# VH-VL binders against Probable Brix domain-containing ribosomal biogenesis protein: the designs that were tried, part 38

Target 1, 155 residues: Probable Brix domain-containing ribosomal biogenesis protein, of Methanococcoides burtonii (q12zb3)
Amino acid sequence: MLITSSRKPSANTRTMCKYLASFFNCKYMTRGKMGLIDIVSLCENGLLMVVGDYHGSPGSIMFYDSHGVELLSIHLSVFYPDGYKYTPLKALEPSINGDGELFNLLSYYLDIPEGECYYDSKCLIASDDHLEFVYLDNMLFRLNIKNYRKMVMSE
Short names: E, the ipSAE of ESMFold2; O, the ipSAE of OpenDDE; V2, 0.75 times the mean of E and O plus 0.25 times the DockQ between their complexes.

## First folded at step 21 (VH-VL; framework fv_daclizumab)

Design x4 (from w3 with heavy chain N57S; at its last read DockQ between E and O 0.47; V2 from the best seeds 0.00; counts 0 for: pae E 3.0 > 2)
Fold by OpenDDE, last read:
Structure x4 (fold): chain C 155 residues (1-155), chain A 122 residues (1-122), chain B 106 residues (1-106)
Amino acid sequence: as target 1 above (155 residues)
Amino acid sequence: QVQLVQSGAEVKKPGSSVKVSCKASGYTFIDYYMHWVRQAPGQGLEWIGYINPAYGSTYYNQKFQDKATITADESTNTAYMELSSLRSEDTAVYYCARSEWDLFPGYYFDYWGQGTLVTVSS
Amino acid sequence: DIQMTQSPSTLSASVGDRVTITCSASSEIDYMHWYQQKPGKAPKLLIYDASHLESGVPARFSGSGSGTEFTLTISSLQPDDFATYYCQQYDSYPWTFGQGTKVEVK
């Protein structure tokens, strides 16, 4: 998977991209002036994740396949727990757990194993209302889901 | 200068089909979505759907899923919209309009074609 | 679907007047856009994301609001401003427009 942002992202949005890249063990590519074709060409395998900026904060996440087809887009807001500070994460293999349609879609597209959160793990807890990113039994941040658009059904 | 130039007015019989074109210039065609919006006489605006010209992917208002087919030709920087099974209710001015591709969920149209009147009458 | 209701539907005003148009959404939204349309012409973007002025649009135009209530304001109406104005939400599919507000000469 490749992660990038919308054009001219805020510092908060860039930080989120770095966190997501660290969480999923993926590369964060600075958007610059690249168009969709340029970005997709750098994502030969897997997914393209685009983090959209909204008034200085992460406001959306859009998923594209390697052919530039939109798969899923999420309208969201970000919540950081008290004492938040960015720290590089260990290269652990992430897992996903949860319930609901969004969980099924993300589980399918992200291609990460389903599993519970352990003290020594990266785990994404997904529901239709929230995405919680947990690292070593601590919540890094939570994405509050306002709505989402799916283009393809989960198989 | 960004320009969207649409094909001329059409008069069609009920049950027939019509294909409207929108030629883009002044910008990189494949870097933007092309949308179609209609406006019935004396009415407001209604979004039909859009296409990503870079890959040909489309997304429609469900109301128009079986009515409109949107396509694009990168080689000519032209977007198309075909309306099938025309009815009198399809009489309207149809606009093509440009937007950025990564503005989810808040897409907006910064440039518009001049509009194409499609009249459906027996 | 999210319904957009503009108030008023018709507004009579004079040059120099302060004009305010309201758009009410049936559900909470974050993204509201405003367009201006003159007879026989395509709509023109004025405001995007509730309060951002489109490039080239006069500063007398402004937008505000959040949640379900949004407003377009013309601080001092000019002769070129007599037109129909539309609000639009692109927060949820299908994208919908208000019914329009016609600003006419008093």
Scores: ipSAE 0.580, ipTM 0.875, lowest interface PAE 0.7, mean pLDDT 93
Fold by ESMFold2, look of step 21:
Structure x4 (fold): chain C 155 residues (1-155), chain A 122 residues (1-122), chain B 106 residues (1-106)
Amino acid sequence: as target 1 above (155 residues)
Amino acid sequence: QVQLVQSGAEVKKPGSSVKVSCKASGYTFIDYYMHWVRQAPGQGLEWIGYINPAYGSTYYNQKFQDKATITADESTNTAYMELSSLRSEDTAVYYCARSEWDLFPGYYFDYWGQGTLVTVSS
Amino acid sequence: DIQMTQSPSTLSASVGDRVTITCSASSEIDYMHWYQQKPGKAPKLLIYDASHLESGVPARFSGSGSGTEFTLTISSLQPDDFATYYCQQYDSYPWTFGQGTKVEVK
């Protein structure tokens, strides 16, 4: 999976990209002036995740396949726990759990195993209302879901 | 120079259809979403829906699901909206507007067409 | 659908006046914009995310508010400012606009 941002991202959005990249053990590529076709050409048969910068904060996560097909678009706001600050995470393999349509879509596209969260894990807890990113039994941040749009139900 | 140039005004009879065009220039057409918005006389703006021109995928305001069909032609950098089964309440100015591919569709309309008046009268 | 209600619908003002336009949302929203539209022209983005001026917008324009209540203020109205102003929410599909506020010469 390749992670990038909208153009001219704020510090908050850059930090979110770094956290997501560290959480999923994947590459964050700084944006520049590349368009969709350009950035997709840099994906090696992997998923493209784009974090949108809204008024200096992350406000969306968009998913594209390696051919540029729009898969899932999520409009969101971010909750930061007390003491939020990026630090590199251990390269543990992440798992996903939860319920609902968004959980099923993310479980399908992210290609990570389902599993419960425990004290020495990376865990994404997904529902139609929230995406919680948990590391070593502590929530790193929560994404509050405002909308999502699925454009391709399967390929 | 980003430009969106729309087709000219149309006068149509109830029950017919109309196809409005929006020709884009000055940017890479398939890298942006194209939206349609209408404005009835003396009324506010209504969002109709959008297309991703790279792949032809669309999303519609439910109100317009059975009224509007949005398409794009990459070879001519032109987006289209066809309105079917026209009624007098479809009389409006119809605008195309683009939004960035890397944000949730419709967050920021950075360029608009000049508008196309569609008049539906008997 | 989130309803956006503007007030007033029409406002008569003179050059130099302070103009305030209100937009109320039917539920709490985080994201909204203001547009300016002159007769025969497309709307133009004026203020994004409630309070941020679009490039080239004069400092006499300002936006504020959160939750359900938002305002657009023109601190000293100029001749170029006679236009219709719209708010638009970007919180939930479908995107909805206010009915507009026409600012006209007194």
Scores: ipSAE 0.496, ipTM 0.785, lowest interface PAE 1.9, mean pLDDT 88
ESMFold2 (binder alone), look of step 21: mean pLDDT 91; pTM 0.922
OpenDDE, look of step 21: ipSAE 0.431; ipTM 0.831
ESMFold2, fold request of step 22: ipSAE 0.302, 0.429, 0.446; ipTM 0.702, 0.764, 0.777
ESMFold2 (binder alone), fold request of step 22: mean pLDDT 91, 90, 91; pTM 0.920, 0.920, 0.923
OpenDDE, fold request of step 22: ipSAE 0.560, 0.541, 0.538; ipTM 0.870, 0.862, 0.866
ESMFold2, last read: ipSAE 0.311, 0.266, 0.382; ipTM 0.708, 0.684, 0.749
ESMFold2 (binder alone), last read: mean pLDDT 90, 90, 91; pTM 0.920, 0.921, 0.920
OpenDDE, last read: ipSAE 0.513, 0.566; ipTM 0.858, 0.871

Design x5 (from w3 with heavy chain L103Y; at its last look DockQ between E and O 0.57; V2 from the best seeds 0.00; counts 0 for: pae O 4.7 > 2)
Fold by ESMFold2, look of step 21:
Structure x5 (fold): chain C 155 residues (1-155), chain A 122 residues (1-122), chain B 106 residues (1-106)
Amino acid sequence: as target 1 above (155 residues)
Amino acid sequence: QVQLVQSGAEVKKPGSSVKVSCKASGYTFIDYYMHWVRQAPGQGLEWIGYINPAYGNTYYNQKFQDKATITADESTNTAYMELSSLRSEDTAVYYCARSEWDYFPGYYFDYWGQGTLVTVSS
Amino acid sequence: DIQMTQSPSTLSASVGDRVTITCSASSEIDYMHWYQQKPGKAPKLLIYDASHLESGVPARFSGSGSGTEFTLTISSLQPDDFATYYCQQYDSYPWTFGQGTKVEVK
């Protein structure tokens, strides 16, 4: 998976990209002047995540496959219990837990195992209302879901 | 300088089809979504759908899914919308409008074409 | 679908007047835009995300509101401001517009 941002991201959005990259053990690549084709061509495992900036904060997450197909778009806001500051994480393999349609979509696209949250793990707890990112049994941040859209590939 | 230049006005009979073009210049065509929006005389705006020109995928407002077909030609930096089975209620000004691909699609339209009047009458 | 309803549909005003246009959503939304459209021209983005002025828009324009009720205000109407104004929601597909408010010379 490759993580990038919209053009000219705020510091908050860059921090979110770094958190997500550290959580999923993947690369965050600064957007720069690269276009869609350039960035998609660099996706090693076929998934591109784009964090969109809204009013100086992360406001959306979009997923694309290695052929540029829009898979899922999520409109959201961020809650951070101890502030929005990046802290490097150990390279533990993440798991996903939860219920609902968004959980099923993320479980499928992220291709990470379903599993319980343990003291020594990374765990994404997903529902249609929120995405909670848990590391060593502590919530790093929560994404509050405003709405989402499952994209249909063009025929 | 970003410009979206649309094809000229069309007068069509009911049951026929029309293809409206939107030629883009001043930016990298495949880096932006191209949307189509219509405005019937004296009425508000209706969003029709969009295309991602880089890969050709499209998304439509369900109201227009059987009416409109959106395509793009990267070699000429031109987006197209074809309207089929025209009826008098399809009389409207049709606009192309640009949005970024890396936000929520249709977040806002920063540049618009000048509009193409399609008149459907017997 | 989220329905956007504007009021009034037509407004007669004089240069210098304070003008207020209302947009109501059929369900709660967090995100909406205001557009200005002059005769024979395409709409132009005026205010994004309810309250933020687009680049190049005069400071006499402002937007406010949340939930289901939003307003566009022109603090002192200028001759260039006689136009039709539309609100648009972008919280849920399909994106929908209000029916428009025409601001015309009294």
Scores: ipSAE 0.219, ipTM 0.710, lowest interface PAE 4.5, mean pLDDT 86
Fold by OpenDDE, look of step 21:
Structure x5 (fold): chain C 155 residues (1-155), chain A 122 residues (1-122), chain B 106 residues (1-106)
Amino acid sequence: as target 1 above (155 residues)
Amino acid sequence: QVQLVQSGAEVKKPGSSVKVSCKASGYTFIDYYMHWVRQAPGQGLEWIGYINPAYGNTYYNQKFQDKATITADESTNTAYMELSSLRSEDTAVYYCARSEWDYFPGYYFDYWGQGTLVTVSS
Amino acid sequence: DIQMTQSPSTLSASVGDRVTITCSASSEIDYMHWYQQKPGKAPKLLIYDASHLESGVPARFSGSGSGTEFTLTISSLQPDDFATYYCQQYDSYPWTFGQGTKVEVK
């Protein structure tokens, strides 16, 4: 997976991209002035994640395939725990757990195994209402899901 | 400047088809969705659907799924909407409109075509 | 589908008047836009995301609201402002518009 942002992303959005890239062991590519088609062309494994900036904060995550087809769009807001400071994440393989349609979609698209959260793991806890990113038994941040739309059904 | 220029007014018979064009200029055509919106005489606005000109994928309002076909030609920066099996109820002004497509927010129509009147009458 | 209901449908006002148009959504939405349309012309974007003024739009236009209730305000109506105004949501497909509010000369 390749991760990028919308054009002219805020510092917060860029930070989120770094967090996500670190979490999923993926590459974050700075958007710059590149058109989305240019970014898509660089996506080799068939999944592009675009973090959208909403007036200074992450406001969306959109998934595209290697052909630029929109797969999933998530409208969201970000919650950070009080006093949380980001630290570099170990190159652990993330797992996902949860329930609901969004969980199924993300599990399918992200191609990460289902699993429980352990003290030495990276876990994405997914529901239709929120996505919690957990590292070493600590929640890094939570994405509160306002709504989402799927364009392609997961298998 | 950004401009969307649509084809001229059409008068069609019931049962026929019509294809309206929308030529874009002043921006990178493939970087934006192109939407179509209709407005029946004296009525409000209805969203029909959109196309991603970069890859040709479309999404339709279910109401118009069997009525409208949206296409785009990158080589000419032109989007098209074909309406089939025309009925009197399809009489309306049809607008093309541009929007962002790569993130929320941005799904507003910041630029519109001038509109194309399609009149269906026997 | 999300229904957008504007109030009033018609508004008579004079130049200089403060004009307020409301848009009610059938369900909670986060993003809504306002458009202005004059007869024989395409709609024009005025406000995006409830409260953000589109570039080039006079400052006398403003938007507010959240959840299910949104408002477009013209602080001092100008002759150029007599038109029909539409709200629009894009939170859910299909995207829908309000029925419109016609602002006419009193």
Scores: ipSAE 0.023, ipTM 0.674, lowest interface PAE 4.7, mean pLDDT 90
ESMFold2 (binder alone), look of step 21: mean pLDDT 90; pTM 0.905

Design x6 (from w3 with heavy chain Y55F; at its last look DockQ between E and O 0.06; V2 from the best seeds 0.00; counts 0 for: pae O 4.6 > 2, placed apart)
Fold by OpenDDE, look of step 21:
Structure x6 (fold): chain C 155 residues (1-155), chain A 122 residues (1-122), chain B 106 residues (1-106)
Amino acid sequence: as target 1 above (155 residues)
Amino acid sequence: QVQLVQSGAEVKKPGSSVKVSCKASGYTFIDYYMHWVRQAPGQGLEWIGYINPAFGNTYYNQKFQDKATITADESTNTAYMELSSLRSEDTAVYYCARSEWDLFPGYYFDYWGQGTLVTVSS
Amino acid sequence: DIQMTQSPSTLSASVGDRVTITCSASSEIDYMHWYQQKPGKAPKLLIYDASHLESGVPARFSGSGSGTEFTLTISSLQPDDFATYYCQQYDSYPWTFGQGTKVEVK
């Protein structure tokens, strides 16, 4: 998977991209002036995640396939726990758990194994209402889901 | 072919409200932002705000925050803009215009409605 | 707000002339578009992202620039090109347009 942002992302959006990249052990590519097609071309066998800036904050996550076809779009807001500071995460293999349609979609697209959260794990807790990113039994941040749009059905 | 067809001209009294419609066709309505832009007689263009029909979120130019309300109906592929407390200064041609998501090539208005003249006079 | 200032406000030219319109932004911007508007008609997109020609737009139109200075050029003015041209930025909210440049017959 490749992660990038919308054009001219805020510091908050860039930070989110770094979090996500660290969490999923993937590359964050600075968007710059690159078009979607250009970015997609760099993601030969993977999923493209675009974190959209919404007036100074992360407001969306969009998934595209290797052909630039939109797969899933999520409208969201971000919640950070008090006192948290960004720290690069260990290269642990993330797992996902939860329920709901969004869980199924994310599990499928992200190709992350289902699993429980452990003290030494990266864990994505997914529901239709929120996504919680947990690292070493601590929540890094939560994405509150406002809405989402699926373009294809999960298998 | 992409088309944005707006409702007809309106003549309103000061203090009243008007709701302009913009019906989209020829493309997936929810995949694009719908913007509203006004142009007073003999003046330039002013961006009013936009709606993302997919998620329902809106954003307004603060100048029009208390003036305009933008909505969308996915079932009819129609965007709306309501102007309240109309004044003579609100007399203008109002355009709806489509733009892509915040991705390349970006927020340009590639298709416009034909415009709706709203005249406010006593 | 980012102010977009076009120069000149009015331009008189003849068919076949090379026409250049400038747009200056009060702040540095990355993305800017050009539109053409004829009387009684909606604006029409000509150039997006400073230099990209919109599909269907004649090749005689071109755009260039970066930072705070942008230009629209018509290499050889045609009768259909007499209109008002607007630049627009979408780098910062609110999105703003230039005041317009009217290209009229000399």
Scores: ipSAE 0.029, ipTM 0.675, lowest interface PAE 4.6, mean pLDDT 91
Fold by ESMFold2, look of step 21:
Structure x6 (fold): chain C 155 residues (1-155), chain A 122 residues (1-122), chain B 106 residues (1-106)
Amino acid sequence: as target 1 above (155 residues)
Amino acid sequence: QVQLVQSGAEVKKPGSSVKVSCKASGYTFIDYYMHWVRQAPGQGLEWIGYINPAFGNTYYNQKFQDKATITADESTNTAYMELSSLRSEDTAVYYCARSEWDLFPGYYFDYWGQGTLVTVSS
Amino acid sequence: DIQMTQSPSTLSASVGDRVTITCSASSEIDYMHWYQQKPGKAPKLLIYDASHLESGVPARFSGSGSGTEFTLTISSLQPDDFATYYCQQYDSYPWTFGQGTKVEVK
């Protein structure tokens, strides 16, 4: 998976990209002047995650496949627990758990094992209302889901 | 500066087809979604669908699924919409409009074409 | 489909008036915009994400609201503001517009 941002990201959005890259053990690539084709070609047959900057804050996460097909778009806000600080995370393999449609979509697209959260793990807890990123039994941050869309219409 | 220039007005008979063009300039064509919106005379706006010009993906309002076909030609920076089986109720001004690719499609339509009047009369 | 309903459909006003236009969504939405359209012209983006002015839009325009109820306000109507205004949701496919509110002289 490759993570990048919308154009001209704020510091907050860049920090979120770094957090997500550290959580998922993948690369964050700065957007620069690159367009969609250029960035998709760098995904090397993998998933592309784009963190959208909305007025100085991360406000969306979008997923594209290696062919540039829009898969999922999530409108969100970020909640940081008291005592927030960014630090690079250990390269533990993340798991996902939860319920709901968004959990199923993320479980499928992220291709990470389903599993419970343990005191010594990385764990994404997903529901239609929240995405909670848990590291070593502490919530790093939560994404409050305002809405999400499967961007490919059924034919 | 960003410009979207559409083809000229058309008068068509019922049952025929029309192809409206929208030529883009002033920006990187494949970095933005192109949408089509119509407005019947004296009425409100209806969203028809969009195309991602980089990959040719299209998404349609279900109401227009069998009426409209949206295409793009990156070599000429031009989007097209073809309307088939025209009826009198298809008489409208048809607009192209763009939106960002790295945000939701249609998060907002920041630039619009000037509109193309398609009149369907016998 | 998410239905967007504007009120009023037509509004008569004088230069200097405070003008208020409302838009009601059939379900809660996070994503909506306001457009201005003058006769014979394409719509122009006015306010995005309910409350943020697009570049070049005069400060007399403002938007507010959340959930299902949204308001466009013109604090002191100017001659250039006689136009039709549309709200648009892009929260769920298909993207839909309100029926429009025409702001007329008188």
Scores: ipSAE 0.337, ipTM 0.714, lowest interface PAE 3.3, mean pLDDT 87
ESMFold2 (binder alone), look of step 21: mean pLDDT 91; pTM 0.921

